# Ledger of designs, part 22: VH-VL binders against Sulfurtransferase Alvin_2599 (rhd_2599)

Target 1, 107 residues: Sulfurtransferase Alvin_2599 (rhd_2599), of Allochromatium vinosum (d3rpb9)
Amino acid sequence: MVNEIDSESLSQRLADTEDVLLVDIRTPAEIAQGMIPDALQLPMHLIPIRMSEIPKDRDVVIYCRSGARSYQACAYLMQQGYGRVLNLRGGIIAWARHGLPIVAPEG
Below, E stands for the ipSAE of ESMFold2; O stands for the ipSAE of OpenDDE; V2 stands for 0.75 times the mean of E and O plus 0.25 times the DockQ between their complexes.

## First folded at step 17 (VH-VL; framework fv_acimtamig)

Design u2 (from p2 with light chain S93H; at its last look DockQ between E and O 0.87; V2 from the best seeds 0.84)
Fold by OpenDDE, look of step 17:
Structure u2 (fold): chain C 107 residues (1-107), chain A 120 residues (1-120), chain B 106 residues (1-106)
Amino acid sequence: as target 1 above (107 residues)
Amino acid sequence: QVQLVQSGAEVKKPGESLKVSCKASGYTFTSYYMHWVRQAPGQGLEWMGIINPSGGSTYYAQKFQGRVTMTRDTSTSTVYMELSSLRSEDTAVYYCARDFYGSGSEGDYWGQGTLVTVSS
Amino acid sequence: SYVLTQPSSVSVAPGQTATISCGGHNIGNYYVHWYQQRPGQSPVLVIYYDSDRPSGIPERFSGSNSGNTATLTISGTQAMDEADYYCYAWDSHTYVFGGGTKLTVL
């Protein structure tokens, strides 16, 4: 069972601590339209080969457009020994709906 | 223009190893992942593995785990795929393919393929 | 393991719309890509990330993905579109190709 976190809870955690890593698994085209600040861009299909970039000793929140794909990503990582990964419920859609900040990606 | 030029056809015996090369040009070699895909005669495409831009990380299909090795040579802009303990079932055309990630709307690029025949 | 299921063959008359399906459990939760392979040639990416089209690919090629089915649609099918088509996806573990579909233009 994949653990999830909602937008408001995530926003609060980000304000309280810097120990959470955000991972954006959306397409480059989607990311170009806006992303959650300071998120690591890691395409879903490259997760197996880039897992070394994902820490196991800190909380990691993975998000996509709606939460569906990131849920699968979290499930995979859990099978790979990641016990501190969380899926952003509702994805960036829910995040934006709550009026939380979205920024353009760095070039 | 992007080009992926693979080594020539090979004939192998069971138990031997093959090593196919894929020389890349027309783009920043160290910026793209490379895949290897094979296709047995008259069959479909089969994904074998992926190697990262630096060559320091690979991820292989479970079927080939322990038998396949992918490497990169930055100095020659060449990617290699070695498959050991060959069997007749390994007879196939082997392709290198540049991953579309990082290419924007360009898509991906494939080598011309390398036929490897395994027979006693 | 995860399996992507395609029809073995699809036939279409010139100018008509061809539809090739790619079935998989909750495939809509994965990004699906489509490759075209003409006889004796290397595969060519025609759709990636479900519906994005690489430069140089005609607009008559389109893709969609939801639920348990991804679909490649070719409108105004031409003779040159006769080829094998493969769906392709990362299934949260590894990359998987569909079995391929032979598209015949009558």
Scores: ipSAE 0.815, ipTM 0.933, lowest interface PAE 0.6, mean pLDDT 95
Fold by ESMFold2, look of step 17:
Parts: structure tokens; C-alpha cells; sequence
Structure u2 (fold): chain C 107 residues (1-107), chain A 120 residues (1-120), chain B 106 residues (1-106)
């Protein structure tokens, strides 16, 4: 089963400076419109060859637009031995609706 | 002016290996992923695998796992695909293709294809 | 493993709209890309990430993806659009092409 975290809980963990990695699996065009601060940009279709960039020894929150694609990504990564991945419930849409920070991508 | 130029057509016998080269030019070779795709005569496209030319990591389709090896030489900006234990059903045109990630709006780029015929 | 199912052929009159489907279980939760291949040529990407067009691809090409079906739509079809079309996706099991659809323009 895919573990999930909501926007408020994630925001609190980041504010507490917890060691959590965010991963944005959206397209470059979507990210250009804004992303969650400090997220690793890792497009979904490259997960199989880029998954070594994701640590297994800390919590990793995967997000997309609505949470649906990132749910699938989390399921895949769990099958590959990534036991600490979490899906951001509701994706960046829910994050934005809670008034949480959205920034321009690092160029 | 991105170009992917593949090695020429080959005729092989069953049990042999093939090795196709794909020489890249007109872009930063290590900044883009490279796919290999094949197409048997009269058939559709079949994905074989992907390589990151930076560092050489690979991911192969399960059907080819154990028979395929993809490598690169950064000094010549060339990717290689080797397929071993050939059978007649491996007769196909083999393509290299640069992934569209990182291209902005340019999409992807494909080599011209390499026909490999496997016959007894 | 998941299969991407396409009709084997679609025929349209010039100027009409062609619709090519790509069926897959929950394919709407993945990104679908579309390739055009003319006889004797390498494939050309016409749609990626469900609905984005590479530069040089006419606006009459569009894509959508939801539920179990992705769709390539070509409005105002022209004789030059006659080709084979393939959908393509990573489906959490493998990278897979659909079986291909031959588009014929009367």
C-alpha cells in the first residue's frame, strides 16, 4: 500500500527542518509554472533510470499535479526497495490551496 | 544541428552478436538520455533500453535482459548497443533516439536506423 | 504487464478530423507520447507528455489522456498526415509502444 502525507503535515516537517527530500515528477512545462521549494526535478518517465538519485535511508515525498501519477511512482519505487517514499496527497494543487509556498524553478 | 549517425547495415548468423554504434553531434552528449528501439520488417516499434551517457547507467526491457548491453564512449560521443545470441526474429531496423527531456520544445531526435538481418 | 491497444487502421477524408485511441489500464495516471512514422523513415515525436507539441508540429495535432484512454486527434487532416502512429508510455512495468495505427487519407 502506498503511504501518503498531506500538505499541512509536510509543511510542518519542512518548517521543523526535518531531513525530507521532495521529488517533483511533473513535466518541465508544469514546473515552469511553479514548484514546491527545493524539490528534486525528476520527470516520471525517467524514474527507472534516475531512481538511484533517490535515497533509501531518509523520507522522500513524491508529488505531481493531483497525486495520481505520484501515487503510481511511489508504488513502483516501493517495489524497487524504496521503503520510505510517501505520496503527497492531492499533489501541488492541494499544497497551493493550503496557501503554502510555490517558487520558480532553479535555472 | 543535432545528428545521430548509426553504423551501417549488417548480416548476421544465428548465435552471433551484433553491435550497433550511434555517433552524436551538435549537442552536449552527456546531457541527454539515449534510447534504443527496434522495428522488425512490417511490424511496430519495440523499446529495448535506455542509457545515461553521463556515468553509463542503463535500464533494459525485461525481454532483452541478459542479451543486451548498452555502453558509451564520451571521448567519441558514441553510444553502442550489443545484442547477443541472435535469432532470426532479431532481424530488424535498430534505432537510437535521444530522449526529449532537456530539449525544451525541440522534442527528440532519431538516428537513421541500422538494418540487421539474421539468417541461416 | 500492460498492453497499449490501438486500432489497426483509421480512414478519414481530407479536411476531416482523425481520432486515434490508445487504450491501457489506468493510462491516465501516466504520461503518453505519440510518434508519427512515414514509410521508410524514422519516427517523429508529434505529442509528448499527453498534450504538448514539439516545435514544428502543427496545432492541428492535439492529445488527451484520461481514465483508460489516451487519444491523438488530427484536425483538418491532410494527405501528408498519412502515416503510422504509435502511442508510447512508461506504465510502471516497462516502456511500451502501442501496436500502431495506419492512418489513411482518402
Amino acid sequence: as target 1 above (107 residues)
Amino acid sequence: QVQLVQSGAEVKKPGESLKVSCKASGYTFTSYYMHWVRQAPGQGLEWMGIINPSGGSTYYAQKFQGRVTMTRDTSTSTVYMELSSLRSEDTAVYYCARDFYGSGSEGDYWGQGTLVTVSS
Amino acid sequence: SYVLTQPSSVSVAPGQTATISCGGHNIGNYYVHWYQQRPGQSPVLVIYYDSDRPSGIPERFSGSNSGNTATLTISGTQAMDEADYYCYAWDSHTYVFGGGTKLTVL
Scores: ipSAE 0.842, ipTM 0.942, lowest interface PAE 0.8, mean pLDDT 94
ESMFold2 (binder alone), look of step 17: mean pLDDT 93; pTM 0.949

Design u3 (from p2 with light chain S93T; at its last look DockQ between E and O 0.79; V2 from the best seeds 0.80)
Fold by ESMFold2, look of step 17:
Structure u3 (fold): chain C 107 residues (1-107), chain A 120 residues (1-120), chain B 106 residues (1-106)
Amino acid sequence: as target 1 above (107 residues)
Amino acid sequence: QVQLVQSGAEVKKPGESLKVSCKASGYTFTSYYMHWVRQAPGQGLEWMGIINPSGGSTYYAQKFQGRVTMTRDTSTSTVYMELSSLRSEDTAVYYCARDFYGSGSEGDYWGQGTLVTVSS
Amino acid sequence: SYVLTQPSSVSVAPGQTATISCGGHNIGNYYVHWYQQRPGQSPVLVIYYDSDRPSGIPERFSGSNSGNTATLTISGTQAMDEADYYCYAWDSTTYVFGGGTKLTVL
């Protein structure tokens, strides 16, 4: 079972300055059009070799465009012992529909 | 100019190990991951594993776990793939391939391939 | 986990559009990449991330991926496009190539 979080809940946790890591697994072309502030850019196909960059001892929100690919990424990471990963429900599309911040990459 | 130059063809006997080198040039060696892929005669491509040259971490295909080791030497910008307990079914062309994602220009680059023949 | 299924061969006349399929359960939830291998040569990436084209690859190469099928499309095929084509993906268990499709331009 993959744990999920919606855009409003995530926005509130960030506003409360909670120590939550965001991970954007989208392509460079998608990220160039905008990303959620401060997200770690970690393309989906490199998750197996780069997952050590993801902490196991704090909450991590994984997102993609719509939530479908990031759901798969969360399932994999849970299998690898990452018990605190959450899928952003509806991805960056839902985030944008709530009027939440989008920034240029590297942010 | 990005180049991946592999070691020359080898003939091995069953039970031996092979070790193929892949020397990178023309880019920052530690900025791109390296895959190893093989192709048996007349067959398709088969993924073997990936290495991060920066720290040396690896991820291997399940089929090869326990037989494959991938390493690198950052001082020579070289990646190595070793396959142990060889069988005739391991006869193939072995390729190194730079992952297309990195901090520099994106692009796909493959070595020229190394033919390894396993026969008694 | 996943098996990526490709037709063994596709034949087209010069100038026709070639379509090469790559079947996998829910493959649309993953990124699919496509490699071209001309006889006696190393593979070359022609499409990555489902539909992105690397620099130097002609615009006649395009890709799509949804549901259970990814597709490589080559419009205006030329004799130089005759090659083997492989789809490739990480399926959350393993990295896997499809079996390959031989494109013949006749």
Scores: ipSAE 0.745, ipTM 0.911, lowest interface PAE 1.3, mean pLDDT 92
Fold by OpenDDE, look of step 17:
Order: C-alpha cells, then structure tokens, then sequence
Structure u3 (fold): chain C 107 residues (1-107), chain A 120 residues (1-120), chain B 106 residues (1-106)
C-alpha cells in the first residue's frame, strides 16, 4: 500500500524541515501552468531510467494533477526498494485549492 | 531538420550478435533520450529499451535483459543497439526513436528502420 | 504482464468518424500515446500525453484517456488515414505497445 500525505500536512512539513524532496511527474505542458516550489521535474515515463535521482535516505513526495498517476509512480518505486516515498493526495489540484504556493517553472 | 539515419540491413546466423547504428542530426544530440523498438514481420511494435542523453544510463525491457546493450557516441552523434545470442525470433525491423520529452509539440522522430534477418 | 488491448481492425467510410480503443486496467492512471504506421513506413506519433497533438498532425486527430480505456478519435476520416495504429504507455513497470489496430477506409 502506498503512503499518502495531504496538502496541509505537506505544507507544514516543508515549513518545518528541508529533508523532503518533491517530485513532479506531470507533463511539461502541465508544469508550465505552475508547479510546487523546488519540485524536481521528472516525467512519469522516465522514472525507470532516472530513479537514481531519487534518494532512498530521505522522504520523497511525488505528485501529479490529482494524485492518481503519482500513486502508481509511488507503487513502482516501492517495488524498486524505495521505502520513503509518499503520494500527494489530491495532487496539485488540492494543493492549489488550499491556497498553497504555486510558481512558474524555471528555464 | 531532425534526421535519424540507421545502418543497413543485415543477415545473421543464430548465436551471432547484431549491432545497429542510428546517426542523429538536426538537433542537440545530448539533449534527448533515445528508444529502440523492433517489429517482427507482420507483427506489432515491441519496445526494447531506452538510453539517456549522456549514454550513462539505460533501461531495457525485461525480455532483453542480459542480451541487449545500448550505447552512445557523442563525437559522432550516433546511438547503437547490440543484441547478442540471436535467434530466429529476433528477425525484425529495428527502429531508433527520439523520445518526445524535451521536444515540446514536435513529437518524436524515428529512424527508417533496419531489417535484421536471423536464419541458419 | 500488463497488456494494452486494441481491436484488430476498424473500418470507416470516408468522412465518418473512426474510434480506436485501447483497453487496460486503470489505464487512465498512465499517459497514453498513439502512433500511426502506414505500410512500409516508420511509425509517426499522432497523439501524446493522452490528448496532446504534435505539430503537423491534423486537428481531426484527438485522444482521451480515463478509467480503463484510452481512445483515439479520427473525425472526417480520409483515405490517407488508412494505417495501423498503436497505443503506447509506461505501465509503472515497462513500456508497452498495444497489439495494433488496422484502420481501413472503405
């Protein structure tokens, strides 16, 4: 079973510590509309070849638009030995609905 | 314009190895992932693997693990796919395909294909 | 192993709408892409990320993905659209193509 974290809990955690890596698995077009600050952009289909960029020794929160795709990504990573990955419940939609910060991507 | 030009057709015997090349031009070679896909005669598309822009990382389909090797040569803008221990079932057209990630609305680009025939 | 299921063939009259399905368990949780392959040619990406259309692909091509089915829709089908069509996705394990659908324009 995939562990999940809600927007408010994530926001609070990010305010308290910097030991959490955010991973945005959405499409470039989606990301262009806004992303959660400091998130690593890692498209879903490249996870197998780029998972070395995802640490195993810290908490990692993966998010997508609504939480459905990122849930699958978390499940995959768990099968690959990642025990500290969490899915952002509700995705960036829930994040935005709670009025939490969204920024334009760099580059 | 983006072009992917593959090496010519090959005839192999069972147990031998094939190595297909894919020379890229018209774009920044070190910015895109490359896929290899094959298609047996009259059959569908089969994904084989992917190699990252630098060539330092690969991910292969389980079916080909231990038998396929993908590499890149930045100096010649060429990607290679080697398949060992060939069997008759490996007879297929082999394609290189540039991943659409990073291309925006351009989509992806495919080589013209390389026919490899494996027969005793 | 995860399987993407497509009908083996679809027939449509010119000017009519062709619909090609790609079935998979919770396929809506993955991004689905569609390739067109004409006889003797390399595949061409016609839809990516469920519904995005590459430059140069006619607007009559559209895609959707939800639940257990992704769909490629070709409105106002033309003779030149006769080809094999493949759905394609990363299924949280590996990359998978559907079995392909032969579209015949009558």
Amino acid sequence: as target 1 above (107 residues)
Amino acid sequence: QVQLVQSGAEVKKPGESLKVSCKASGYTFTSYYMHWVRQAPGQGLEWMGIINPSGGSTYYAQKFQGRVTMTRDTSTSTVYMELSSLRSEDTAVYYCARDFYGSGSEGDYWGQGTLVTVSS
Amino acid sequence: SYVLTQPSSVSVAPGQTATISCGGHNIGNYYVHWYQQRPGQSPVLVIYYDSDRPSGIPERFSGSNSGNTATLTISGTQAMDEADYYCYAWDSTTYVFGGGTKLTVL
Scores: ipSAE 0.868, ipTM 0.945, lowest interface PAE 0.6, mean pLDDT 95
ESMFold2 (binder alone), look of step 17: mean pLDDT 93; pTM 0.944

Design u4 (from p2 with light chain Y88F; at its last look DockQ between E and O 0.94; V2 from the best seeds 0.86)
Fold by ESMFold2, look of step 17:
Structure u4 (fold): chain C 107 residues (1-107), chain A 120 residues (1-120), chain B 106 residues (1-106)
Amino acid sequence: as target 1 above (107 residues)
Amino acid sequence: QVQLVQSGAEVKKPGESLKVSCKASGYTFTSYYMHWVRQAPGQGLEWMGIINPSGGSTYYAQKFQGRVTMTRDTSTSTVYMELSSLRSEDTAVYYCARDFYGSGSEGDYWGQGTLVTVSS
Amino acid sequence: SYVLTQPSSVSVAPGQTATISCGGHNIGNYYVHWYQQRPGQSPVLVIYYDSDRPSGIPERFSGSNSGNTATLTISGTQAMDEADYYCFAWDSSTYVFGGGTKLTVL
């Protein structure tokens, strides 16, 4: 039911300059330790009030630490009419294991 | 110092509306989300909804859809919760609470509560 | 709607460890927050994001969340810890408080 994307595929799409929005639903303390470049910081507990910030007309990759919480977030957003959300399989842990970029948050 | 000061206790009749105010001070009002939570006598906490004071967007618990309206006035740093078509089971203490997101390690802040009694 | 199940009461002797559960299907896939409420007072956040502690909350308060259960743990319980405790989460359907647990220190 929830569409997923793995770290290598996402990395390739970003390298190909595809118009993909990343959303980090982790806590501020987790994000302070590092995040995927350019991700929108949108804590999971605020998704219902902030979901209008997520576009319906672009691919959106939602991630958390391991992929479990972001899977639930994707399921909810699909119920709310967001047909282009994807869960990052394995979360930022899998992303880091592939040696992909992790940056400090800005602001 | 952060303070949330709510309006005073009210007694209402069934069918009326209530409107509770929550005046914020000691922080940038539009930078934090505000929850409303109620507690019937001898009962647990019940979440009612959340407002973003910056743009005024809201999200309500399904139970209260159609009866609840949350608004704010940025010039007075005040949020409001209005509940219409009151019944006796709406008797409760109503709290405003500032969400912990954006507060660092401060956690959250709660108003003192407003007792609303709906007489049958 | 979604239900977060807490025991109605927990009793513990002074100095012992109190464990308060919050049950929900796959609740480990959500963030759980915990509130303490003493009689006649507003709630106070004691744990948020499963295990983080606000400034001023004693380190004897800790939290965990995995599988179907989130847990608030109070080690070395004191009489001042007697209160009602509520778990709170967004469960991908609604924001929900658990029913509350009265902690008694006997």
Scores: ipSAE 0.784, ipTM 0.931, lowest interface PAE 1.1, mean pLDDT 94
Fold by OpenDDE, look of step 17:
Structure u4 (fold): chain C 107 residues (1-107), chain A 120 residues (1-120), chain B 106 residues (1-106)
Amino acid sequence: as target 1 above (107 residues)
Amino acid sequence: QVQLVQSGAEVKKPGESLKVSCKASGYTFTSYYMHWVRQAPGQGLEWMGIINPSGGSTYYAQKFQGRVTMTRDTSTSTVYMELSSLRSEDTAVYYCARDFYGSGSEGDYWGQGTLVTVSS
Amino acid sequence: SYVLTQPSSVSVAPGQTATISCGGHNIGNYYVHWYQQRPGQSPVLVIYYDSDRPSGIPERFSGSNSGNTATLTISGTQAMDEADYYCFAWDSSTYVFGGGTKLTVL
């Protein structure tokens, strides 16, 4: 079973510590519309070949638009030995709805 | 303009190895992932594997794991796919295809294909 | 292994709308791409990320993906659209092509 975290809990976690890596698995076009600050951009379909960029010794929160795709990504990573991955429940939609910060991606 | 030019057709015997090359031009070679896909005569497309821009990482289909090797040569802007222990079922047209990620709205680009025939 | 299921063939009259389905369990949770392959030619990407269209691809090509079915739609089908069409996705297991659909323009 995939572990999940909601927007408010994630926001609080990020405010308290820097030990969480955010991973945005959405398309470049989606990301261009806004992303959660400091998130690693890692398209879903490239996860198998870019897994080395995802640490196993830190909490990793993966998110997409609504939480559905990222849930699958988390499930895959868990099968690959990642025990500290979490899905952002509600995705960036829920994040934005709670008025939490969204920024434009850097070059 | 983006071009992917593959090596010519080959005839192999069972047990031998094939190595197809894909020379890229018209774009930043080290910025795009490359796929290899094959197609047996009269059959559908079959994904074989992917190699990252630097050539330092690959991911292969389980079917070819242990038998396929993908590499890159930055100095010549060429990607290679080697398949060992050939069998008749490996007879196919082999394609290199630049991944669309990083291309914006350009989409992807495919080589012209390389026919490899495996027969005793 | 995970399978993407396409109809073997679809026929459409010129000017009509062609619909090609790509079925897979919870396929809507993955990004689906579509390739067109004319006889004797290399495949061409016509739709990526479910519904995005590469530059140069006619607007009559569109895509959608939800639930258990991704769909390629070709409105105002033309003779030149006669080809094989393949859906493609990474499904949290492997990269996989559908079996392909031969589109015939009557």
Scores: ipSAE 0.879, ipTM 0.950, lowest interface PAE 0.6, mean pLDDT 95
ESMFold2 (binder alone), look of step 17: mean pLDDT 93; pTM 0.951

Design u5 (from p2 with heavy chain S57N; at its last look DockQ between E and O 0.91; V2 from the best seeds 0.85)
Fold by ESMFold2, look of step 19:
Order: sequence, then C-alpha cells, then structure tokens
Structure u5 (fold): chain C 107 residues (1-107), chain A 120 residues (1-120), chain B 106 residues (1-106)
Amino acid sequence: as target 1 above (107 residues)
Amino acid sequence: QVQLVQSGAEVKKPGESLKVSCKASGYTFTSYYMHWVRQAPGQGLEWMGIINPSGGNTYYAQKFQGRVTMTRDTSTSTVYMELSSLRSEDTAVYYCARDFYGSGSEGDYWGQGTLVTVSS
Amino acid sequence: SYVLTQPSSVSVAPGQTATISCGGHNIGNYYVHWYQQRPGQSPVLVIYYDSDRPSGIPERFSGSNSGNTATLTISGTQAMDEADYYCYAWDSSTYVFGGGTKLTVL
C-alpha cells in the first residue's frame, strides 16, 4: 500500500539532481540534532492543515526517525490523493547509518 | 505577554447560530495556528477544528463539517468560530488555543473560554 | 473514528507516583500530548510530543508512548496535582482527546 524508498536509492536520485521533495515530520527537538539537507520541516500533527504545501505532481519522500510515523503519514496522504509520496525506509537512522549527509537546520 | 481574550457568554435557542471571537495579543498573529475546542458541562474536551490565520485555511473535525466555520480578521488579530443549526447538545464552554508549534518551550496558550447555553 | 481510552479516575497518596494511561490502536506511531485541567480553569499543556515538557512544568511530570499505550507519569504527587488529565493526538483521521482521568490525591 505505502510505497517506500531506501536510503541508497534516495541518495542516488538526489545525486542525479532529480526533482524530489523531502519532508521531515519529526519534532523541533529532533530536527535541532540534525536533518537531511533541504527537507521541508512539517511536524506530523500539522499535516492535515499543511498538506497543501506538499505537491501532488512531484515525488515526495517523507521521513521520521525510524520510518514508523512517516509510514502512517504516507498512508494518510495517499488517502488524500497524494499518489507520489514515498516513505523513507528506516528513517533518518538508516540514512545516517549509510554515512549520508546530515546538516543543522537553518533558522 | 501572549493573551487570548474571548467574547462573553451567550444564551441561544435551538436552530440559531453562535459566533465566538478570540482576540490575540503579544505575538505575531499570523505565525501560529489556532485551534477551537469545546467542553460540555461535566464532560471532556472535544476538538472542533484548526485555522491558519496567515491564509485563512481550515481543517474541521468530521462531526462539525457543514456546521462550523472558522475565520480570522488579521487587522484586529481575531479568530472567529461560528456554529450553525444549534442543538441543546451544543451547550458547552468554547475555547480557542494557540498551537504549540513554533513557540520553542513555551507550550500553548488558551483563551478563558466562552460559555454558550442552548435551550428552549 | 479513532478513540483514546483513559481510566475515569486514578487515586494516589501524596508523595507517590501517579500513572495515567491513554490507549489507542498503534498510538506509538503518533505523537501524544497531555493536558491538565483544574476545576474552573482552562487546560494547561504539561507534556507534548510524547515526552517534552514546556518551561514552567515541574520535572516530576513525564511522558512515554509506545505500542498501543501512551502514559503520563507524575512522581512525588502533590495535592496541587489533583485535576483532570486528557491525552490528545492526531490519529491519521482527526485530532482527538481521550475521555479524561480525574486524579485524586488522598
């Protein structure tokens, strides 16, 4: 039901300069410890009021710490007509384990 | 100092509409989402909806779809909640509450509540 | 419609630890927030994002959330902690409060 993407595949798509939007649904405290570069910061509890900020005509990868909360977010968004959302399998933990870039949030 | 000051208590008849105001001060009005929550006498809290004061977009609880309208006036930093086709079960204290996102460690802020009584 | 189940009441002796549960299907995959409401007052946020504490809330208040249960824990319970407590979450369909738990300190 929920489409997923692993860290290596996502990294390759970003290296190929694909038009992919990343969405971080974690808490401000978690994001302060590091985030994936250029991700839209959209806390999970605000998804219903903020989902119009998520495009329906681009691939969108949604992530959390481990992938569990972002899986639920993807399922909800698919029900709302967001056919191009993908869950990052294993979340930012798996991303970090592959040695992929982590940055401090801006502002 | 953040404050949310609501309009005064109201008495309504079934079939009428209510409109409660919530005037915000002490912060940038358009930077924070606003919730509406009600509490019937002796009962628990019930979420009604949320508004983004910046653009005016809303998201309502399914129970209130078609009866509730939330609006804002950015010139007066005021949000409004209107509930139509009132029934006796709508008797409650109605609260506005500023969402905690973006506040750092401050948490949220609640208005003082507005008692609305619906009776024949 | 998603339901958050709380016990109607919890009683503890002063100085003891109070535990208030909030049951919901897979609630550990969502963020849970907790409100305190004293008689005649507006609710006060005591825990948000499962376990974070707003400034001014005593550190004896803590929260956890995993599986099907979120828990508010109050250690060293004091008479002033006597209040109604509500859990609150977005559950993938709506925002929902639990039914509330009256904490009595006796």
Scores: ipSAE 0.830, ipTM 0.937, lowest interface PAE 0.8, mean pLDDT 94
Fold by OpenDDE, look of step 17:
Structure u5 (fold): chain C 107 residues (1-107), chain A 120 residues (1-120), chain B 106 residues (1-106)
Amino acid sequence: as target 1 above (107 residues)
Amino acid sequence: QVQLVQSGAEVKKPGESLKVSCKASGYTFTSYYMHWVRQAPGQGLEWMGIINPSGGNTYYAQKFQGRVTMTRDTSTSTVYMELSSLRSEDTAVYYCARDFYGSGSEGDYWGQGTLVTVSS
Amino acid sequence: SYVLTQPSSVSVAPGQTATISCGGHNIGNYYVHWYQQRPGQSPVLVIYYDSDRPSGIPERFSGSNSGNTATLTISGTQAMDEADYYCYAWDSSTYVFGGGTKLTVL
């Protein structure tokens, strides 16, 4: 079973510590509309070849639009030995609904 | 304009190896992932693997694991796909395809295909 | 292994709407892409990320993906649209093509 974290809990976690890596697996077009600050952009279909960019020794929160795709991504990573991955429940939609910060991507 | 030009058709015997090249031009070679896809005569498309922009990492379909090797030569903007221990079932048109990630609305680009025939 | 299921063939009259389905368990949780392949030619991406259309692809091509079915829709089908169409997705482990659909324009 994939572990999940809600927007408010994630926001609090990010405020308290810097040991969480955010991974945005949405499309470039979606990301262009706004992303969670400091998230790593990693397209879902490139996860197998870019897994080395995802640490195993820290918590990693993966998110998409609604939480459905990122749930699958987390499941895959767990099969690959990632024991500290979390799915953002509700995705960036829930994040935005809670009034949490969204920024334009760099580059 | 983006172009992917592949090497010519080959005839191989069972047990031999094939190595198809894909020369890229018209874009930043080191910015895009490259896929290899094959298509047996009269059959559908079959994904073989992907190589990252630097050539330092690959991910292959389980079916070809241990038998396929993908490489890149930055100096010549060429991607290679080698398949060993050939069998008749490996007869197919082999395509290189630039991944659409990073291309914006351009989509992806495919080579013209390379027919490899494996027969005794 | 994950399987994407397409109808083997679809036929439409010119000007009518063609619909090609791509079935897969929870396929809506993955991004689906569509390729067009005319005889003797390399595949061409016509839809990516479920519904995005590459530049140069006619607006009559559209896509959707939800639940267990992704759909390629071609409105106002033309003779030139006669081709094989493949759905394509990464299933959280590897890339998978559907079996392909032969679209015939009557």
Scores: ipSAE 0.889, ipTM 0.950, lowest interface PAE 0.6, mean pLDDT 95
ESMFold2, look of step 17: ipSAE 0.803; ipTM 0.932
ESMFold2 (binder alone), look of step 17: mean pLDDT 93; pTM 0.946
ESMFold2 (binder alone), look of step 19: mean pLDDT 93; pTM 0.946
OpenDDE, look of step 19: ipSAE 0.886; ipTM 0.950
ESMFold2, look of step 21: ipSAE 0.782; ipTM 0.929
ESMFold2 (binder alone), look of step 21: mean pLDDT 93; pTM 0.942
OpenDDE, look of step 21: ipSAE 0.879; ipTM 0.948

